VHH binders against Putative NADH dehydrogenase/NAD(P)H nitroreductase. Designs and how they scored, part 7

Target 1, 191 residues: Putative NADH dehydrogenase/NAD(P)H nitroreductase, of Methanothermobacter thermautotrophicus (o26223)
Amino acid sequence: MKLLWTSQHIKVTVHIDGKVSKMDVLEAIKTRRSIRKYQDREVPEELIDKILDAAMCGPSAVDERPWHFIVVRNREMLEKIPEVHPYGAMVKDAPVAIIVCCDSSLEKIPGFWVQDCSIASQNILLAAHSLGLGAVWTGVYPLEDRVEGIRRLFSIPEHVIPFSVIPLGYPAENPGTRDLFDPDRIHLEKW
Short names: E, the ipSAE of ESMFold2; O, the ipSAE of OpenDDE; V2, 0.75 times the mean of E and O plus 0.25 times the DockQ between their complexes.

## First folded at step 1 (VHH)

Design f6 (framework vhh_8pnl_2)
Fold by ESMFold2-Fast, scan of step 1:
Parts: structure tokens; sequence; C-alpha cells
Structure f6 (fold): chain B 191 residues (1-191), chain A 123 residues (1-123)
């Protein structure tokens, strides 16, 4: 096995519902997996707050920070997402989902909002993982039918673009770890 | 829509070997990424191994060096060669597939799951 770290080597401590977890940044990045099965257990608002705080800490082009977030807990609304998002079937079974949006009125440099919202989405995934939750990024932009469907379902204004839908909850599956290091993709000094 | 059918499970002694097979019955196998998952009683379903449509493989740490995932596109069949089996490998084994052509490339939506095949490693 190529795993070099365990939780015993982590120095960062987070308190979650009276439980203590420790995970450094590299371990979080290497062990985060897409989670599509969730326990029938609600996620506390304080954990959602921490996740959204982390989402807003990402770098953005010229500090434009164009992101807005919709937090969806309503079961009937979660059940409607698969009707407009073909790969969002798992969302109906999640206790909560976050919709990452771009407010185009906040964009200072054209086109960089896509990178900005990608960074926010990844921070949501990493923060959820570090807090003992599982999540998955389901793509919305740039697929026109999904963008339109999500916009109409959640009454999103025309100047706001839905970017991703991220269901999350306590994991009911364990995909294990992946060994993704590929030295053939690293070139020294030139291609 | 296709169906996935697993076979090859059974009872084996510690240190033994089994080869699991997963046959599809109705989709374009060569474009699908595929995986083996397992679930032991009282445990979560966990990934054992994954193979991309292009043949790249990923393994869970607990099976590296012991299990080998492979595919035969001409036969529309996925395999898991399991060597040096341990009691801890006792589980129901499932195959799963998703069409890599249709997803937004950012996560792994499994479109199809089999019903599973049982592996028991016991003296």
Amino acid sequence: as target 1 above (191 residues)
Amino acid sequence: QGQLVESGGGLVQPGGSLRLSCADAGFTFSTYAMAWYRQAPGKERELVARISSGGSTNYADFVKGRFTISRDNAKSTLYLQMNSLKPEDTAMYYCAAYDSRTYYGLSEPYDYWGQGTRVTVSA
C-alpha cells in the first residue's frame, strides 16, 4: 500500500457534535471520495455554516468572489432535482444539498467566474470530508438544459447562473482510498 | 437499459483464490467505466477496484498486490482475480458501471449495479 499517513499523524483538530476529528490538508485531499449514499441523519446547521465559510475562502479572479449558495433541506425540493439533472438521482436521498451559483453582477473579469465557482465547489467537498461528511459534485454549468431546469426549480434570477449541485450527508458507503499518483504526467523543465 | 450479473463467488480457505466475473446484457460495454464493490454484514459498501473505459485501474489499499481487476470488451465481461484471500475479504461482491461519455467528468455516477455474488473465506 502507498498510504503514508494515518489520522494519528494529523495535527489539526476539529470539534463536531462533541466528537474530535484530526485531519491535515494533504490527508483530506488524498482521502476525499465522491459519496452518493447517505445515512438517514440530519446534518447540523453549524456544520453547513463551516462548509460555506470554507467555500468563500477560495481565491477568485481580482477578488470578485461571485459565488452565492442555496441550501436545500426541503424533501420535496430535493426529490425534484433528478427531474432536471439526470445524474442527480442520489440528491433525493441526501438530507441536504448546496447549489453553488454565480452572481454575474459581481463578475469583474469575464469568464473567470467558472474557475471561482469550481474552487468554491472543491472547498465544499474538502470541508465536508474534513467534518466527517460525504458529498459529491454534480455538474450543472455549462449544460444548458440543467442550468435552465435548476434555475426554474429554485427561482434563480436571470443574472445568477447555477454552477453545481452538491448533495451531502453522513456517509453510508466507504469507497476506500485511491492511488492516483502518475509520474508520467510530470515533466521537468520541458514537455 | 442493461443488467449486470455477477458470478464466481463461493467458499474458500484462507490463502485461496477466486475469480469473479460480471457480464453485461445490453449496453455498450467498451465505453463504460466499471468497478467492484463489496459489503460485509454490518459494514458499509466499499470500493475494491475500478477500471476505466481506457483500462486504467485503481485499487483499495487493502487489496493491492492481491486482487487484479481486468475487462474483456469483446466478451462484455469484467473480472476480479482474488489471490491470497483472508477472512476479512468475506463479503457480498457487486459490480457497477457508468457510461463515461455522458457525465460531466467531475464525479463517478454508477448507472448500473449487479445483485451481487457471495464470497466466504473460512476454515
Scores: ipSAE 0.000, ipTM 0.107, lowest interface PAE 17.0, mean pLDDT 82

Design f7 (framework vhh_8pnl_2)
Fold by ESMFold2-Fast, scan of step 1:
Structure f7 (fold): chain B 191 residues (1-191), chain A 123 residues (1-123)
Amino acid sequence: as target 1 above (191 residues)
Amino acid sequence: QGQLVESGGGLVQPGGSLRLSCADAGSTFSSYAMAWYRQAPGKERELVARIYSGGSTNYADFVKGRFTISRDNAKSTLYLQMNSLKPEDTAMYYCAGTYWDESGYSPSDFDYWGQGTRVTVSA
């Protein structure tokens, strides 16, 4: 895929080859793994745009859609994330990271922005996986020190809450898949 | 910030048993995935066993069938029952907790760590 500007300055997406990635939804969900080691290889902007499109397609409470996204490719900025996020060490080695944020002024129903941003974060992980990339969700909210650290580092306004930091790239590890099905968590007709 | 406190380590003969405990002073224990890691002198920390908030478990291949991880959410306590202990099980054992539903077992996945409890298996 390639992103082009039309004569009317409208962004348009063109498929470079006629092939669309064809991963079954269940396969994508079951085979997605957290990836923390990345190849020293750039991720095309076209793939980031597809991922962000998918992020915005999740369900949102009362259709409030409060998410904003910061795309970070600057190496100096990526290298500073571990200073404010103790478990974000892998971010400095990623070619790009997406910071999922909530604009609280867009919230229509109190508290549901957390679910909205969680859904967007998961869609980023699944979309990345379906496109041959690897990613990992590193938690920011509700840990106040991380929220304020990320806010300060990226000049995020007070009414916007950083929710997650998701580094992504071409995977340099293959942890395999896990069988997590637990029938003891399923109750039929009653508890 | 909650403090994790490990206990139950000691010296045992090969083939012996020990039960490790990890107490969390925080009220968020039930929402955490909890794990036991170990580190022998000169080696990196390695995952031994993990238990998710709902009770599902994962074990490293080298302890499967010998160790059992369990949790008591009412007591905010994590346990590791260690049976058929071998000299190669000798290590400092660490308790760790995390908010993430991660599909990897890197130490960096865990939000907080305990101070450790020493297990020595020797004749």
Scores: ipSAE 0.000, ipTM 0.130, lowest interface PAE 14.7, mean pLDDT 82

Design f8 (framework vhh_8pnl_2)
Fold by ESMFold2-Fast, scan of step 1:
Structure f8 (fold): chain B 191 residues (1-191), chain A 122 residues (1-122)
Amino acid sequence: as target 1 above (191 residues)
Amino acid sequence: QGQLVESGGGLVQPGGSLRLSCADAGFTFSNYAMAWYRQAPGKERELVARITSGGSTNYADFVKGRFTISRDNAKSTLYLQMNSLKPEDTAMYYCAASEYDLYGGSWTEDYWGQGTRVTVSA
């Protein structure tokens, strides 16, 4: 029985521009947490652009790349999201939210757009974390009432399916890191 | 570094009782589902009990009838009353908080404390 005492802090390094974040990929994956409390600070457009670039870099089934993104900064619109998403209360306090959507006209193989949009959503969370931001994935698809509510609220066309709503901002909370490795879920050679 | 602080762990004899507490570090406690997890050395962290913001409870089969989860929203505190303790209850006990949503569940997107140690031994 040996316990390793490790700090739960994220490894940070000062950049020449004054930014404090140089996480490797494994560190980013292991230390990312859902963040639902945000500072009253605007997120620069340059950071949103980097996050969306990362979102589009995920693998996509037969390279169909069906995702479209809505960037919401308007306070009135953010405040209306909880009316159609019962567990999206934190969105009203976020400086920005990204709505991940599927354009069904781009789908090359039925059903795989869900995986494509899931990968894009996870990349948004990881990219935000690597840039010193916090975010949380709030579920929309396949809950029919949420899909319809979000579509109506943002004038989304019938051939486009809203998949997730991801509020993000500078974190106002600091949850600890989790130890999720479970060797009982790993099978060698056969089940 | 965590948002939650556990207390109340200790050494107790088989058949004894302990009450664990988990204090919130300032988030809106009443809006969150709360849970107790435990982890014995070399084992996976396992769910012990959950309580929703509305007070609905769920218990792991191995603690049903012995443990009671409760919350005091005015004090931003979660409790676990542990009765009829057994040696197999020996573990680090962790408090977790999650917003009630598909990806904010206690299994993946929780706020965690450092844990409190419970040892059941003569």
Scores: ipSAE 0.016, ipTM 0.277, lowest interface PAE 7.2, mean pLDDT 83

Design f9 (framework vhh_8pnl_2)
Fold by ESMFold2-Fast, scan of step 1:
Structure f9 (fold): chain B 191 residues (1-191), chain A 126 residues (1-126)
Amino acid sequence: as target 1 above (191 residues)
Amino acid sequence: QGQLVESGGGLVQPGGSLRLSCADAGFTFSSYDMAWYRQAPGKERELVARISSGGYTNYADFVKGRFTISRDNAKSTLYLQMNSLKPEDTAMYYCVADTSYRYPGSWDSLSEYDYWGQGTRVTVSA
């Protein structure tokens, strides 16, 4: 395997299992799917680094960038997530999960941290896909029981809000493509 | 105004170990992502390892499992523990304060880094 980055453009070449993983932006956006089945194969730290770099490059309201990330690789901790998140069963089978959090002390404009953390979450999904990985966004905020469950499990401070749990790994499923373009949702000039 | 000073290089036999150190003498070390780069004779500079201000690490494939990057913010010092050294590891090793936060895509551009050390030479030879 080799991993190469450039400074002028983020040109990433990832050689995994004899394959080079590259895709253009539109292809990545259109072909990304939620992946809930993972190979029994660890994700290199270099790929997690690239994903987190991409997550932090998203736009945020008044450039507040309130996001923090917890990277979970410990199997015992991953196995406990489904106990506090009813729809997170796949997390226990993932080699790694990223918990996207908001540090409320960094918020400059009330309420926009939800959008900021949503952008970071989507960038994680898209970056993972572009690197040959699969991932899925499991919702935490605004469900109070999940927020408190995740907070207790990972010793998250009271001023920090867990927003999403994103398991990821090499995909063990291929759900195919979706045709989601709906012209009835496009209005010209006015509603 | 700060400066980075590398130390710990030298001549070592194949399979040996060295620990490189990089000391900061004049800026807030804990605020910077730090990196080790190397340059072998006749080659371009290449990234060896990075460590974020928060302690997150990233390694080039050719050193994975053999090298460990770490930092001590209280001592303003960056380390590179090099094990199982190979002749291919022979190079000048540079400590760099990574300013890529100004330009998120500038990971391997030397011109985007504000602070460079003078380097420390590692030679792996019998």
Scores: ipSAE 0.000, ipTM 0.075, lowest interface PAE 22.6, mean pLDDT 80

## First folded at step 2 (VHH)

Design a1a (from a1 with G108D S109L; framework vhh_7nfr_2; at its last look DockQ between E and O 0.01; V2 from the best seeds 0.00; counts 0 for: pae O 8.3 > 2, placed apart)
Fold by ESMFold2, look of step 2:
Structure a1a (fold): chain B 191 residues (1-191), chain A 126 residues (1-126)
Amino acid sequence: as target 1 above (191 residues)
Amino acid sequence: QVQLQESGGGLVQPGGSLRLSCAASGFTFSDYAMSWVRQAPGEGREWVSSISGSGGSTYYADSVKGRFTIARDNVKNTLYLLMDSLKSDDTAVYYCAKDLGYSEWDYDLGTYFDYWGQGTQVTVSS
């Protein structure tokens, strides 16, 4: 019942298109890119379930787990997102989007929900990438017009705060890998 | 409707200075990164500089670093480019452009512009 770990890092085995596929976690982190063009191909519910499971595995402040997720597949709703998100045009072309929200009634300490929902959002991006999907984090919070627009569009209650909209699908572009390591950002012992 | 209008170009001697301005309207200016892009006669467009929505982060092409300063006034909705130590290679039409970098994560400033103006001519010659 327990996983036996005999290597330097944990590897996740997943099924992609009926085949077992593995991606090392450091490889996933280094090769993930924001993907804004998607194939006209549906994303199976099973993959969305795996992505949301990964999203909920992140740490949260005092284990408050304030996140909620809205899964949007309805074409008419996806097409309305650009009306409240000025540069969300790729969202209308995605087969699915995930809206990451904070339920403020679940907060145990004020204000750490932003970190919590950021962690969940990044896990969505990494999990999607590991499953052969592409995604991009489009910002909602803290831009007040976007928060209210998304809340209105999806009937989100006032105590729930939409944080991000993450369109995803099978990628129709490959922007390549970036080398972003900058040793000047590393400070030993003090600033 | 997004509107961008550049001004402040002109003829200047090598080693001289100019300040370009770009008046912006039709969008919440402080929410978006802004960029300067230039085009010399017969050449493609060249990214010059970008600034974050707040003005807290600035970025420059190697060809202008140390000589040009990008700035913004979010009260007046105006973007600026202060150009010092001008060289003949700086001769171009300069455009201000609305950048997507503030709206999306993992987006390189200076790589996508959805709106820009008609430009202002800068000519550096003796």
Scores: ipSAE 0.013, ipTM 0.307, lowest interface PAE 8.1, mean pLDDT 84
Fold by OpenDDE, look of step 2:
Structure a1a (fold): chain B 191 residues (1-191), chain A 126 residues (1-126)
Amino acid sequence: as target 1 above (191 residues)
Amino acid sequence: QVQLQESGGGLVQPGGSLRLSCAASGFTFSDYAMSWVRQAPGEGREWVSSISGSGGSTYYADSVKGRFTIARDNVKNTLYLLMDSLKSDDTAVYYCAKDLGYSEWDYDLGTYFDYWGQGTQVTVSS
């Protein structure tokens, strides 16, 4: 009797003593890859909360912290994102996406918001990876069509600038590791 | 078809050691985290240890920390559990389980498994 083990997903609660992940920061940085394929598996809210917490831990110019985050789980909205973002095709397959935005009213020094939101976006990617998720940074800013598309789609006010769309999910691919070290890009004391 | 086959179980005295193996087939082994789960007589299944797809991250239940070591050989498609300093409370059927995901999970969320082996009996008794 071939017990057709119906693929019943069995959840086993793992109590790891207060540690979310054992991945150290260097490992997270070095092993992170863009993931564009996702499992048909929901991402718990708790993980998103941790990721967003990490996103807000980065430095910003004069501590302006101009970032806002839109968490998108609605399937209809996820499916619409590729319509305004040609390179965001994978978003429709993700269980969740985070849209990183800048509130220009919070900007203290002009122009640094791009760096601030980049740091937040990168922290999202690293945090996701450290938590066993896959993610990819899909650029919105500075492409005006994408910015306006996302703005309209999510009714983002004019003073708020969508910066990136980051789909997240449990990875359904393993692109492997890369060696990106290039000594030719290192200059000592002078160019 | 996904297949998991455990081996290496047996009878051992307290303080003894065992090495369990799990042969995996039917999927890209390195793309998935793997776990050991055990079930003692009359008890529910208890998570023991997990390892990420790459092997870069390992996790242990408090009850086995410092005594058990999980490892994997992605070339041989084999999962291992080295068990040292075995106790009577370690007596259980040990199962190899395939995770739905590749890597780590949140400590308060747990993990999901989609495939299990048949298990191997470990008995620790004087």
Scores: ipSAE 0.014, ipTM 0.247, lowest interface PAE 8.3, mean pLDDT 86
ESMFold2 (binder alone), look of step 2: mean pLDDT 81; pTM 0.823

Design a1b (from a1 with E104G D106S G108D S109L; framework vhh_7nfr_2; at its last look DockQ between E and O 0.03; V2 from the best seeds 0.00; counts 0 for: pae E 15.9 > 2, grease 27.2 > 24.2, placed apart)
Fold by ESMFold2, look of step 2:
Structure a1b (fold): chain B 191 residues (1-191), chain A 126 residues (1-126)
Amino acid sequence: as target 1 above (191 residues)
Amino acid sequence: QVQLQESGGGLVQPGGSLRLSCAASGFTFSDYAMSWVRQAPGEGREWVSSISGSGGSTYYADSVKGRFTIARDNVKNTLYLLMDSLKSDDTAVYYCAKDLGYSGWSYDLGTYFDYWGQGTQVTVSS
């Protein structure tokens, strides 16, 4: 028996012009890469809606669902993000960005909103990838200067915490697939 | 720019041994699984062996299991194939290959790996 020759993953051609794709979930997880170079091409509103729908499907602590999303397409605003968020330099080149926020008034268990918004952020990355888009998570929280800068730039109220900025667009790079599985990180029954 | 350069081939007698090397550059070597693939005269390409990026997992075709050993040095960015107990059926050009990206998930060897070396000839004859 050939382990590499007999494994089967049903592959579906991804059609990205607003039509449903059938990418296998393990394929999406294994092949998603951070994309920081984008084509000069608009992302249809329909795709953003699908991505945000996926973002809100994540589990949350006691179903608190503390997330809010700001969709940024205005060129002037996108170009200002690097001034307050230096690790977001590629945002100026993206056709659109999504800011993931926590509304602290929705918290039911203090502090778990970080996990909740992390789940939503990862779902954005996977959904974008499945639709033929590229994205990258740029961290805002917990860096105080970035949080305040983004809050000021987008008029975010004090009880709302900007968590991440995720630029996205049709990719202009293909960094390839990695194999990072390491069995030494797996512990059975105890450490 | 990804480059893979094989070396260490040659002519050996049946039962002999060879060590093949593949120097890799242009990518983060330790992040990727690597494989050896061979092509006998007049035949299609045949998968030989694979090793995980960390080096923790190794895999072998049934035809070479117990005789060949794959290894990697992630400091020197070099992939190795230690071939023992060589047989005439092992005569082939041996290629090192890097894993393919998302669009290359398939079972054809030409689409299974995104980059190939130029190959090194191994000939087993008396």
Scores: ipSAE 0.000, ipTM 0.208, lowest interface PAE 15.9, mean pLDDT 82
Fold by OpenDDE, look of step 2:
Structure a1b (fold): chain B 191 residues (1-191), chain A 126 residues (1-126)
Amino acid sequence: as target 1 above (191 residues)
Amino acid sequence: QVQLQESGGGLVQPGGSLRLSCAASGFTFSDYAMSWVRQAPGEGREWVSSISGSGGSTYYADSVKGRFTIARDNVKNTLYLLMDSLKSDDTAVYYCAKDLGYSGWSYDLGTYFDYWGQGTQVTVSS
């Protein structure tokens, strides 16, 4: 009996009582990988909303919450991003990307916005993963050429700094899991 | 080559219990979420349950929640489905499926599978 291994991706609809997937937080953290290949499948707005909600739940310095988010679905714009961000080639293949930005006018303490936006970016990645999506953090800041490129492309005001571009979609790859624990990086009480 | 082989199906009376197993080979088992999907005669495929690669997260269809338990042994490369309080409506061919993704679940949409077993028949009848 030939194992009908159809290499065909079969979609099965999952109806769970409207409740968000209960992925364990440690599971999400440990199993998250950068995903750079995506299915030809749209991401529902509801998932984006959940991801953005998560993005805004992170702490920020003195609660300054300097982050803004540009949600990009336009195919033409997605295809243009790699032109100004050479390491963002996968963005053109994603159904959606989130650009994380900092509004400098919201800063209360100079310089902490990088941490704030990093937290937001990481939460986007974790949330995406927990929802069954793949994503990758493509760095914009602090590379001036990328910052300016994204700024121009999206007509971002001068007081707003693009920080990261995060394409996301349903994953078309599985790079597997890895153990990143390194006890040599742990110091007790002193270096 | 990826192989999935289900076992443990059979005839059981309503209220009875069964334990399904799926033996997996040909891939790194722990790297992938696994799922059970069933198909009743004349019906489409219905998602039953999923479990993450590590086993840390489990998901259930509403129709089986509280009655079925999904589990896995990553040392033995085996997926399990413990089915309790079986009902006539549970009658179906049960398939083991390998998830394409990491978490094996897409909120309110479902998931994609790239490999399926041959299935095992579960019949619940008095």
Scores: ipSAE 0.025, ipTM 0.324, lowest interface PAE 4.5, mean pLDDT 87
ESMFold2 (binder alone), look of step 2: mean pLDDT 81; pTM 0.824

Design c7a (from c7 with S104D; framework vhh_7aqx_2; at its last look DockQ between E and O 0.01; V2 from the best seeds 0.00; counts 0 for: pae E 12.3 > 2, unsure alone 61.9 < 65, placed apart)
Fold by OpenDDE, look of step 2:
Structure c7a (fold): chain B 191 residues (1-191), chain A 125 residues (1-125)
Amino acid sequence: as target 1 above (191 residues)
Amino acid sequence: QVQLQESGGGLVQAGGSLRLSCTTSGRTFSNYAFSWFRQAPGEEREFVGAISYSGGSTDYADSVKGRFTISRDNAKNTFYLQMNSLKTEDTAVYYCAAEPSGWDYDLTTAQYDYWGQGTQVTVSS
């Protein structure tokens, strides 16, 4: 039985190779919520490594893997992010943020980098959740002011496009679960 | 990376007490949840108990509940297993393990990324 000190009702799953995960993939997807309040706790580097590993496991167009990641722990920098990202207010309260970027020089087919970086960003959210962390996707691209703000703040080269800022931390809120299933959005064979 | 080292094991008579320590290396001790496991010869490694990152919550196997207590000292990067009223069946190699989330624990060994080398505890009749 799980101890009451866990803020998340997570079912532990044992994999075929004997490894244990905190939750299965469907549970992770269904129970994930955006978390914007964080505990005053540092996130271990090991967890960030696992999250970044997951971020790089997603598919990409023709395997172009255009993503780069900036891991930000510096408090001064975290506090500056909201200045250029008005909807990123929670970033200043997070112990760490990951900035997902695209290196355009790695792009093989134009335009698919948005999908690639989206997949990476979502994997970050799911991995964080499965590890007992809270996170939220704050969009940077395609808003030009945000893109340029983040670019300048972190001295990102012109050929590299900041895509998302994802603050992470131990959750200090529990927004509960949502049922987002809508059968009206499902069409069989034809619209 | 966290390194764990157990100490305090030895020979003790039934009914006696022993205190094990697990000392950890690294900068993020306060973020980890910790567990104790034990393995007797020919047996599978079994869960003994766990403690949350804050030390505010603990859980124990039924076989040791009421006899064993886990505590931690974040300032010393050390957590402990106080074993009272020891029985011969408590004889095993005791291992400490670290869970990096500090938020969850598992009764199985597969969840834990970091393990100590173990310390032998022998309880004689």
Scores: ipSAE 0.013, ipTM 0.371, lowest interface PAE 8.1, mean pLDDT 87
Fold by ESMFold2, look of step 2:
Structure c7a (fold): chain B 191 residues (1-191), chain A 125 residues (1-125)
Amino acid sequence: as target 1 above (191 residues)
Amino acid sequence: QVQLQESGGGLVQAGGSLRLSCTTSGRTFSNYAFSWFRQAPGEEREFVGAISYSGGSTDYADSVKGRFTISRDNAKNTFYLQMNSLKTEDTAVYYCAAEPSGWDYDLTTAQYDYWGQGTQVTVSS
């Protein structure tokens, strides 16, 4: 149970009987937010392993599973990523980032790798959230300068396409949840 | 660095229309998602609407849905807010804001790195 008070009241977080409630999958999907501020706290390797396991559980076109992942913890490398991304990148402040890549030699149906890597990227976000971490998807593909910059920075071979950079860490912000359901986006039988 | 400049504000009668433009300079215009915000006197800035870097997705605040339309022209580095059926409650300073494309374009002001200086829209009865 967590107890929260506003600025007028003391905020207290409590852990009932030493247990952490398991998060329902629909709750995880509905409460996940992009997190761009992180605590100065390392993310244990076992959590990264769980996140990458979840990433690889996604479906892929004809089971081609074209994804590869680069785990970046080196501070100097994390600080260089903004040089090839738009101004104001939070990646330099993250304890770890995951780069989702496509190995084009694994494609069985050309061009579906974007969907495949998008599925893996979203699974990373949800798994991180369920483990008490925060993350944000930063786009690389299809922006050519970003693709080339990341490829150069991490010595990624020509047949491998960097798709996304996902910084993550224990959150140092709480933007709250959103109610985004819009029934006008639902069409029955036809447009 | 991205510079944002709003234009098209002014005085208009209730029921009228006005089109705001946000022109930006810099080599990365197509890399940004854009939003309109507004601020009435004595109030905090509120979200009006947003458009993705490709122009393929738009979103609007409930108070303006059906009356306001956002669009962009990447060839002209310009992003628009068409305001129809204006009400006196629409009187505010209107700001355009930018967030790097490829990141989520969150509806909060905390996620926007670049802001214009604002343009006044005054709707008289």
Scores: ipSAE 0.000, ipTM 0.227, lowest interface PAE 12.3, mean pLDDT 81
ESMFold2 (binder alone), look of step 2: mean pLDDT 77; pTM 0.789

